# Designs tried in a protein design chat: VHH binders against o75319. Part 16

Target 1, 181 residues: o75319
Amino acid sequence: GNHIPERWKDYLPVGQRMPGTRFIAFKVPLQKSFEKKLAPEECFSPLDLFNKIREQNEELGLIIDLTYTQRYYKPEDLPETVPYLKIFTVGHQVPDDETIFKFKHAVNGFLKENKDNDKLIGVHCTHGLNRTGYLICRYLIDVEGVRPDDAIELFNRCRGHCLERQNYIEDLQNGPIRKNW
Short names: E, the ipSAE of ESMFold2; O, the ipSAE of OpenDDE; V2, 0.75 times the mean of E and O plus 0.25 times the DockQ between their complexes.

## First folded at step 1 (VHH)

Design c2c (framework vhh_h_nbbcii10_fgla; at its last look DockQ between E and O 0.29; V2 from the best seeds 0.00; counts 0 for: pae E 10.5 > 2, unsure alone 60.1 < 65)
Fold by ESMFold2, look of step 5:
Structure c2c (fold): chain B 181 residues (1-181), chain A 125 residues (1-125)
Amino acid sequence: as target 1 above (181 residues)
Amino acid sequence: QVQLVESGGGLVQPGGSLRLSCAASGFTFDEYSDYALGWFRQAPGQGLEAVAAISGSGGSTYYADSVKGRFTISRDNSKNTLYLQMNSLRAEDTAVYYCAAEPWDDTGYSLYDYWGQGTLVTVSS
């Protein structure tokens, strides 16, 4: 089935660009088959995502999908000009070094290839919060040297919702810098 | 309505193998492909440990470090059954093993998970 993810309606569809970064976070867009269970104002499709980004005077250059399923939308529902990357991320435990490495590698590659524009990296999991916030903050801490509390505050403010998973917050605040080789 | 039933546990010597099965009823794995399916275990006096998980589509797996290379999770959608193949068993693998649907979630809200009753695996000389 095309069941709406639990509490998905409670989250803002798209956050704001995180200043000083190329990141924007959002909840998973839902393909048209889900709209039968949604009021018109609750709909948030792949097309709605791009319209909302344009309304912010921004442009997506990459979408990183952290979900483990294909059921929400298909990459074919996205404009052909926007690269799509799936990084399956287990949600209840702090992501392992391989997952963190894949994320960092994707971000660094994007930044290198897009140094002459201002396009954004869109990151989502199901709700665009816990897994999304963890990996964005992990990148900012490990690669850009941002203080943990500053990275978390920036994400929370720009997403419009605070990180909720306490083990993620504790790892960001108190865990070691990850040196991914 | 929803039931998960584990089987295949028992007594086995160190180095041996077992295959656990988890038969699901009241839902189908294909119908709810957004569910993560997994195995947990609880050793005597210990908390619950995630052992292995597989995505609803079957494309992604997770293994605890303690079982990587020895255990294999799989699913048979035609039988609505989840499996755990356990090889090279050690005394530390002694536990009650539980099958669960949606054992992993990235949200901050708690919902009931579907859990089986458990099957005991004892690894002893």
Scores: ipSAE 0.006, ipTM 0.278, lowest interface PAE 10.5, mean pLDDT 83
Fold by OpenDDE, second read of step 2:
Structure c2c (fold): chain B 181 residues (1-181), chain A 125 residues (1-125)
Amino acid sequence: as target 1 above (181 residues)
Amino acid sequence: QVQLVESGGGLVQPGGSLRLSCAASGFTFDEYSDYALGWFRQAPGQGLEAVAAISGSGGSTYYADSVKGRFTISRDNSKNTLYLQMNSLRAEDTAVYYCAAEPWDDTGYSLYDYWGQGTLVTVSS
């Protein structure tokens, strides 16, 4: 199926690099089969993603896909030079410890291997907001020692939209630190 | 035209094992499939819970923390069938288990595009 995700059109396609980090968040790009259901100005393809990143004078070094489906686009739609990682992440619910660990491990691995460049970690779910924001903030809090409110504010500002899910916000602000190993 | 049919549910004692099957028709479980496949469950009086998921290619899997190490999701492309091997079953695993394919919206506001009728698993001594 090529149904457009609910409220997908309501969110900015690509955020800004989060200062002091290698993170950039964006909504899910949609492959060509979705274009017939979109106005031209609403289209956001994998190609469009890379164009927008270039417009910001940035370069993607890794894409972490948190969606719970594969119907939106194929890894083959991405340049071969950019690795693609799928982490199935259920919406609405706070990601479980395994999901959090997978995300942290992927980020740490990337940073270790990419010390010699400034390439970005692109993270997206469907809207590139709640799941994406939670995991990025969870990393900043647990691994980088950032204050929860600072992490949330930074993400919201850079994404251009605020985290919406109260359970995510509450967990970030008051929840326990998750093990990094 | 897409249809999912679960089977394999039943009564089992704590510590026992079951294997659920989901026979799919209307699309293929090959390595080129765009469909994500998953198992969900709903316990009495509770909401729908994601149990496990597998990518179209089978290269990536997800498990809920509650079933990690006990359940295994797999697929047989030749049979166009999805499986859930459930070991070390507990009373809290009692639920109707559903097979699902290709979520329309994965944000939690909607469900997969295609669902089976469900199969009941009861874990009781």
Scores: ipSAE 0.022, ipTM 0.367, lowest interface PAE 5.3, mean pLDDT 89
Fold by ESMFold2-Fast, scan of step 1:
Structure c2c (fold): chain B 181 residues (1-181), chain A 125 residues (1-125)
Amino acid sequence: as target 1 above (181 residues)
Amino acid sequence: QVQLVESGGGLVQPGGSLRLSCAASGFTFDEYSDYALGWFRQAPGQGLEAVAAISGSGGSTYYADSVKGRFTISRDNSKNTLYLQMNSLRAEDTAVYYCAAEPWDDTGYSLYDYWGQGTLVTVSS
């Protein structure tokens, strides 16, 4: 069966671009088979994602999928012009250093290859909040030198929802800078 | 329609081994192969603890620090079965063990979405 993720409907489909960065966060898009359990206004397919980003006058250049599952949508559901990267992350726990390194490497590679455009890096987990917010904020703190509270506030404002997991917030505010990039 | 049934629990001495199985029904082959699966446990008087997870293809695994190097998660998609091989068991591993499909939501662990009934593992001399 095609179960809608718990509390998925509680979150905005897509946030706003984080000013001064190339990041935009959103909740997981759900392929057509999920629409039987959704009202028309609740649908958020891969097509809906690209339409909503276009409505903001933005364009995606990369999608980073942080979910631990492959059931929500397939890479084939995305336009061929947009690269897709899967980084399997379990929820509830702070991502490990290897995961943080993979995320940083992907972001840095994208930025290097996309100097001549203004395309965005789209990042999502199931709700586009805890794993997503953690990894974006970790990048801003460790690579860009942003103060932890400023990174968290920027993410919260642009996503439209506040990071919920105290262990993630605590690690961002008081944890070590990861030297792996 | 979808059901998960755990088995293989029992009483074992410290240092012993046990293998848990979770039989899934109500899935098509493609559905089961796309679903991430995991093992959780709840010790008496404690909350749920994530133990291990495995991606749909089996290509990615996760282990809690408390079980790394001792437990191995695996799956057989042709049989719709999930396994947890538990070696070097300790008294602290005493718990009811649950299998779950798609357990990794940011809002908490649901006991209603694709969870089994649990199987008791007791590690005692």
Scores: ipSAE 0.422, ipTM 0.681, lowest interface PAE 2.7, mean pLDDT 87
ESMFold2 (binder alone), look of step 5: mean pLDDT 76; pTM 0.771
OpenDDE, look of step 5: ipSAE 0.017; ipTM 0.384

Design c2d (framework vhh_h_nbbcii10_fgla)
Fold by ESMFold2-Fast, scan of step 1:
Structure c2d (fold): chain B 181 residues (1-181), chain A 127 residues (1-127)
Amino acid sequence: as target 1 above (181 residues)
Amino acid sequence: QVQLVESGGGLVQPGGSLRLSCAASGFTFDEYSDYALGWFRQAPGQGLEAVAAISGSGGSTYYADSVKGRFTISRDNSKNTLYLQMNSLRAEDTAVYYCAASYGDEYWSTPGEFDYWGQGTLVTVSS
């Protein structure tokens, strides 16, 4: 049962903070039961996530989990001081308007409650790339008024990997702005 | 432990309809299923291609452009069965159809991301 997600080892565990934003992207952390299938250098547990973010002199204030499964780790594996939000998001398809709305609402709520600190919003799907990159870029475009190409370039540079899904890229570049507050 | 068994294949005339079934054992279809399910096909002399996929909850689906509007994927959690309803069949739909399960949710259209496979059922659209 606890098989490693396809190509999970191919991606950097944690990206860099996206300058001018509160976002940081990473791949899904894997709980201890996965570690017998991993070399020590390949392990990326919930604890490892927090250690790597501290190494960058950053602090998480919220984790948004976009995976459509609960098998990778449990919210109980995270520090009690960091809120966890699950938004079940199907891979491959451009996220629907309800999912986009939930993401935007969560981000805006965090920013209003954390205007006096510099804590980050950590966002992940399985690889921390396609669903993660889409929703972060969608937020920047629709809410912050960032040009689509600039949002995509910023995400790609900071994540250390480029968005792979052409339908996601096409929607970000040429799709409608979602007015779903 | 996980096993998938397809049924419902056969010979059908162009414009006809056919329903494929895939019975799953070794895991349960429910609202908290960790398994995404899909249908793939391989036509004579061609590679394996994705046809349709459905999320663990059943709330999201994927369809290849070639079958969109003609095929419908569904799951029945009470019967632990995946279905593919194929309407308006064409000669180009002739293929061996495979049921597949992925213990993950990221990749619906890539065969390499599916962990468990049925043995396949032949669908021939002819005469």
Scores: ipSAE 0.015, ipTM 0.330, lowest interface PAE 6.6, mean pLDDT 86

Design c2e (framework vhh_h_nbbcii10_fgla)
Fold by ESMFold2-Fast, scan of step 1:
Structure c2e (fold): chain B 181 residues (1-181), chain A 126 residues (1-126)
Amino acid sequence: as target 1 above (181 residues)
Amino acid sequence: QVQLVESGGGLVQPGGSLRLSCAASGFTFDEYSDYALGWFRQAPGQGLEAVAAISGSGGSTYYADSVKGRFTISRDNSKNTLYLQMNSLRAEDTAVYYCAAGTYDDFYSSGLYDYWGQGTLVTVSS
């Protein structure tokens, strides 16, 4: 189906780059087939995503798609120069260790291959908020040693919306550090 | 016309095993490679509860905490059939079980599934 995701219109399309990191978060882009259900100012296609990133004087080097569906847009809708990684994550549940380690591996690999540039890692789920914010914050806490409350504040400020799911927030603040094993 | 038909329900004693099947017609699982396939259940007097899901193309599986380690979801695209293997059954597993197909990003959101079966009754009783 071509139904617009619930509450999708309530969220800003793209956040700001998180200072001191290579992360930028956004909500899921919607392919052309959804545009008949949107006003012109509500449209946020893959092309619109890249235009908005460029308007911030930034460049994407990787997109990580955390949605559990492939219906919103196809990888073929993205520029050939930007790698696309799909990590299927279910909403409402804190991502499992395998999912967390896949995310960390992808980020670490990108950073090693992109030492000579300033390209960003774009991360999104449906709203670019809960699953997206959780995995970015989990990376900052576990890999970069950022304090949980500082990571959450940084994400909230740069995304322009606060993490909403209490189980995600609780895990970030009080849960164990996930080490590679 | 798209249909999902469950089978394999019945009466089983506590500790027993049962395998549910969901046969699809009017579409193939290959056509629905972008769709999630899942099992939901509804116990007498209770609301609908998500049990397990499997992604179309990715092969990723997800389980409710109450069934992890006891239930296994699988699919056979050549037979256009979804399965739920239920082991170590408990009285609390007594419910009508539904299979569903849909494209959404929240496993527990029944309202976003496009197609539903009629349900098959599983009774766990001594």
Scores: ipSAE 0.014, ipTM 0.308, lowest interface PAE 6.9, mean pLDDT 85

Design c2f (framework vhh_h_nbbcii10_fgla)
Fold by ESMFold2-Fast, scan of step 1:
Formats: structure tokens, C-alpha cells, sequence
Structure c2f (fold): chain B 181 residues (1-181), chain A 125 residues (1-125)
């Protein structure tokens, strides 16, 4: 339906590119049918997403959608030139190994195919915070060897909001490294 | 006024099958397509266990390892009903089964915003 996600208005639409990586995080874009429930300055459509990325002098090469729903926007609402990948990820629970490996595979494949450009991997869940931050940090820790606290700090700073879920933070800091995909 | 009502539980022999239904009233699955819908169970003397979940309006599903390949979750938005098809039932599947609806951005499917009263499934010869 056209229900605005809880607390969605409380979060910045788009973070900054995470330096040293190809990641940028944002909250879920909402298709035009949601705009009747939003003030003009609150609107964040798929088109608005691409405009905001361009305002940062960046370009999206892939969108990874981690929401457990298809109602917020459709892939058809995105430019034909930008690949879209859906990874249905249940909120509140630490993502399972299968989900983590799917995310790692998608990122590694993108990086291999995009060696000759500087296009970004856009990652979002509903708020672009907990599931998004977990999977990005998990990738940095497991694949790139970044220290957990450094990965979390980098994400928090660039997203403009701190990871909220303690179970996600605990798993990143003290949980096992999942074998490289 | 939101209510989830489970049905279809009962006594079944090991190796048998049951289909559980969860009828929603006070809201529609079409209106609340953003809700994660799922099944949880509580065996005698045990804690609550997540069994299966299905995306709000899509066909994406999750299953606990203990039930993969045996249970199938599905939904019928036109009937405002969630289903759990349980095949090859085992004694360890004996539990009260609850359906639950959780708004996606509030937690996924555990804990849930709305719970049914539960339906008892007993697997015993």
C-alpha cells in the first residue's frame, strides 16, 4: 500500500559515498503515489535519488534493495541503465549466511565488471541504516579486512546516522568472519 | 479491531500432513502489503521459534532449517488469508502455531505487532 514507512521522514534521504569504497547508502525511495502524503520537501522518489547522487558528482551503477517488500517502488521506476538487485532481508534479525553471501557475490561481481569506471553501489533497506549498514560493514570486515569498529564508524559518519540495533553491532564486533564468497 | 485467527490444527500421525490457515480481519493484506507475515511455534516447555515468513506482497519466503523442504508458506490476498502447508510431520513439530503480522520497517517478523491466539498441532500415534 501507500503507507509511509514508520520513522522514514526522520532519516536523511542519501548519505555520502564511503571513502575508499564504492558504497553509498540511502533510505528507500517512494514512488509518486506516496507523494500525496508528503510535503514537497519530504518527497524522495527514484528520480529524486538519482538527482541527489548527481548533486554529489557521483553516478550509480547498481542498486541493491534489501527491503522485504515490493510496494515502495518498482524496478521500472529506475533508469534502464542502472541494474537493480533485490535481496529480501528480514529486519531485526542478523542476516543469515545465505543473505550475506548473496550480497558479497553481487558486490564482487559489480567491482569486477566496473574496473574501468567509478560508478557506485547504492544499498538501501527501509531506512538505509540497520540492514544496509550491517551488510556493507560485513563486506568491509570479511572481504576487505577492515577492523569492525572502523567499518562501523565509517558507515555511521557517511550515512549521517548511527547503526541502531545492538544485535547487529555485536555481531559485527564479535561475531565470526563468514568465509569469503 | 485488528485480529488474526488461526485454524487447521489438530492431531495427526507422524508422516501426515496439515494445512494451517490464518484469517485476518480489521485490515487487508492488500492495504498492509508492507507487513511481513509469518508463522511461529511454541512447543511444550520451550521458547517461541520462528518457522516461516513471506514478504508483504511478493513470493519471497524464509524457512527455519528444521522445516525446510517439508513446510510451505503462502498467502491469498483476495481471501485475506495466510497458509502453512505442513508435510512429513514429525513428533518434534508438536507445538502451538501462531500467525503474526509485523510492519516491515518496525522489525520484520519477530517480534510481531499482531499475533493470533494460536492453534495446537499434535503429532503422535
Amino acid sequence: as target 1 above (181 residues)
Amino acid sequence: QVQLVESGGGLVQPGGSLRLSCAASGFTFDEYSDYALGWFRQAPGQGLEAVAAISGSGGSTYYADSVKGRFTISRDNSKNTLYLQMNSLRAEDTAVYYCAARYEDDSGYFPSDYWGQGTLVTVSS
Scores: ipSAE 0.015, ipTM 0.340, lowest interface PAE 5.8, mean pLDDT 86

Design c2g (framework vhh_h_nbbcii10_fgla)
Fold by ESMFold2-Fast, scan of step 1:
Structure c2g (fold): chain B 181 residues (1-181), chain A 125 residues (1-125)
Amino acid sequence: as target 1 above (181 residues)
Amino acid sequence: QVQLVESGGGLVQPGGSLRLSCAASGFTFDEYSDYALGWFRQAPGQGLEAVAAISGSGGSTYYADSVKGRFTISRDNSKNTLYLQMNSLRAEDTAVYYCAAQGYDEYSLTPYEYWGQGTLVTVSS
């Protein structure tokens, strides 16, 4: 239904670009039908997302949607110029190797096609925190060789909220490097 | 009247196979092409768990780690039917399986718009 996801209002809509990367994280935008349940200052539609990115002097080149539902907004609600990729990722569980591979493939493909610009990869789940933070950090650790604690700190600082799920944090810190990209 | 009706459940021995079907009536899958369709299960004494999902276009699928390589989700929009092919069944796959019109999200506490009544799958020797 059109009910607001639990705790969605508790999180900042959009983080800042993670320095040295093309990543920016945010919580799920909610289409116009959800606005009946929100005060004006709480609204965060797809249009609001792009306005907030522009306010940071940034431009989105890709959105990766990690939610396990399509009920929050439609790809058609996004500007035609911005590619949209859905990777269905169930919460609570550490993403499996296939999901990690799909994410890495999408990121690397974007970077190859966007060498001549500075456009960002926007990544979100429901809160833009656990699934989002895990996959971004996993990419930085496995592909870019960033130390796990440094990747987590960078994400937490730029998102404005700390990763909450202990199993995700433990996998990032102590889990194996996934060499499937 | 809008309904999702599951079928194909039953008793099967470990290592066996079952194919579940979910027939939709009162709406078309084309009207829900923007929404994921999926299979969920509830084992005795446990909560609902996402098993598999398929996008409206059919171009993207998801599987829980416990069922990857064993289960296959598919849809046939011309028949308005969702399928779950279950191979190499294990005792731990015993559950009531539900068809749903939208996927499960980790912090979504909202009830889903359309759910089937469930079909029991028992894997036992």
Scores: ipSAE 0.020, ipTM 0.199, lowest interface PAE 6.2, mean pLDDT 85

Design c2h (framework vhh_h_nbbcii10_fgla)
Fold by ESMFold2-Fast, scan of step 1:
Structure c2h (fold): chain B 181 residues (1-181), chain A 126 residues (1-126)
Amino acid sequence: as target 1 above (181 residues)
Amino acid sequence: QVQLVESGGGLVQPGGSLRLSCAASGFTFDEYSDYALGWFRQAPGQGLEAVAAISGSGGSTYYADSVKGRFTISRDNSKNTLYLQMNSLRAEDTAVYYCATDYPEDYGSYHAFDIWGQGTLVTVSS
């Protein structure tokens, strides 16, 4: 089966760019084979993702896929001009230090290569909320020096949904700053 | 019909070892190489806890902090079987162990139409 991820329909497809950053968050796009289980207005394919971002007058320069599965869509479903990076992260648990390091490295590398443009880093997990929000906020806190509550508020506002997992929120607010090693 | 069936549970003393197996039928791991597979457990009166996961390709593995260094997840696509090697077992590892597809994704559902098994009981005591 091509079962729709649980609660996937409950979330807005794409948030807004987080002001002062290069981040935009969205839920996982679903390839064409899932469309038979969706009403036309519920469809959110890789093509739909790029259309929605263009409608915001934004452009993607990188997609970071945080899901632990490869069944939702294939990298070849994306435009060849947009790099795709897979960082396998499990749900429910705060991402480990190696995962946090990989995310920070990818973001820093993108920013160095894209100094002369305004292209966005698109980040998603299944719902574009918990793993996605955690890693974006962790980056803002650890690398950019943003206060935890400010990072969380900014993500929640721009995503259009609040981080739901208390262990993720607790780690962001009271956990240690992860050093870039 | 697609299903997963766990086996290998039993009673073991602290410090002992067990190997759990999860056999798939109605689908093949080779054909569904994009399916991530995992083990989760439920102790009496508690919620589900993710234990270990392996990516569809087998190239990425995850372990909960409580089992890291003691448990090893592996998959054999030719045998259509997922394994969990459990070493240095502790009393707190006592639980019913389940295998599932796409668990531990954020909202993987035990009660939806997703593929999961019936569970196998592991009791660690002495």
Scores: ipSAE 0.404, ipTM 0.677, lowest interface PAE 2.7, mean pLDDT 87
Fold by OpenDDE, second read of step 2:
Structure c2h (fold): chain B 181 residues (1-181), chain A 126 residues (1-126)
Amino acid sequence: as target 1 above (181 residues)
Amino acid sequence: QVQLVESGGGLVQPGGSLRLSCAASGFTFDEYSDYALGWFRQAPGQGLEAVAAISGSGGSTYYADSVKGRFTISRDNSKNTLYLQMNSLRAEDTAVYYCATDYPEDYGSYHAFDIWGQGTLVTVSS
């Protein structure tokens, strides 16, 4: 059925653009069928996502979906002008090298193709926090040479919530750099 | 409408084996299912912990470090039943074991599951 993900209501729907980057993180938007189980003020649909981004005077250029399910919303619920990329990412575990590479490749490809604009890369998992935060931070650390603590602090501040999983944090702070090719 | 019912718990000696079953109704968890299935346990006076989980497609599994090599999670789609084979049981495995299902997000965390069975007691004692 259309179960609301656990703790989904506890997180801010959309974070802020990460200064110096093209990243913005948000929790998973839920298609209309979920609204029956939510109070009006709790609803966060794909349409709501774009409205909130617009309110920040930003524009999405890419959505990277890290969830491991397809029940929350359909790519068809998104504007045709915004490409949608699914990277199935298992929770709890630190993403494997393949997943990390896929994410980096997608981001680099977007940046290469979007040099002439300032559109954002929207990234989300279920809560838009742990998997999302890890991969964004991993990119900043491995590709842009940002210090791990700075990357984590920046993400936490902009998302409005802190990374929760210690294994993710530990890997970011002390783990090896992953290959970029 | 979705319901999970655990069975198979009981008293067993250390080193013994036990197989738990979880009968699911109201949904199917075949290779096209978007639901994850998991086993959790709660020992007396302790918190709930994840034991094992499997994705709907069966392509991904999770085991707690404490049970790796001893426990095996599996399912029978024809019976719509989840299993936990427990071998080389230890006293510290004593707990109420719960079956749960939800979307496959965080296999190692019970926070990813929102449908739960009533639990079945496993007691490992000499």
Scores: ipSAE 0.009, ipTM 0.338, lowest interface PAE 8.6, mean pLDDT 89

Design c2i (framework vhh_h_nbbcii10_fgla)
Fold by ESMFold2-Fast, scan of step 1:
Structure c2i (fold): chain B 181 residues (1-181), chain A 126 residues (1-126)
Amino acid sequence: as target 1 above (181 residues)
Amino acid sequence: QVQLVESGGGLVQPGGSLRLSCAASGFTFDEYSDYALGWFRQAPGQGLEAVAAISGSGGSTYYADSVKGRFTISRDNSKNTLYLQMNSLRAEDTAVYYCAAYTGEDYYLPSQYDYWGQGTLVTVSS
């Protein structure tokens, strides 16, 4: 259905690039069929996403979609030149090791293939907050060696909203480092 | 058009095992499927309870705490069939089990599922 996700309007559409990384986080874009339930100022389509990133003088090289649904927008709604990767990730639960590995593998592959440019990895779930923030922070901690509290603080500041789920925060701070599989 | 047909239910004693099957048509269980699949159950006089879910590619699985370690969800892409292997069954597992195809965000919410099978009865009793 065309039902707007709960609390979707409560979140900023797009965060800022996370300095020292290639990550930018945002909430799920909504295709044209959702616009009937939105004021013009509330609209955030795939086109709006690319306009907002361009306004920051940035360019997307990859979108990683962590939602567990395809109903919000279709890959065909994105520019043909930007790769799209779907990683089905259920909300509320800490992502499992397989999901974490898939995310890390995709990020590492992008970085290897994009050494000669400064394009960003755009990551989103429904709100661009909990699943998105968890996986970005998990990557920074496990692969880049960033301290957990520093990774969380950086994400929160750049996203403009703080990670909300305590089980996610607890896992990032005190959970095991996941090795690349 | 998506259709789901369950089979494999029946009567079993506590501690026993059953394997449920769900045959799908109208889409395939390959890497590119945008449908997640799940099992729900409904005990007599109760609402729907989420049991397990698997992504369309089969790469991610999720289980309710009540069944974790006892039940295993799996798929066979060549047969376009979803399975639920149920071990160490308890009287509390008695329910009608439904296969469902999901295009929503959270497998706990029956309202997110667009397609449902007819259900298969599992009775765990001595």
Scores: ipSAE 0.013, ipTM 0.224, lowest interface PAE 8.7, mean pLDDT 85

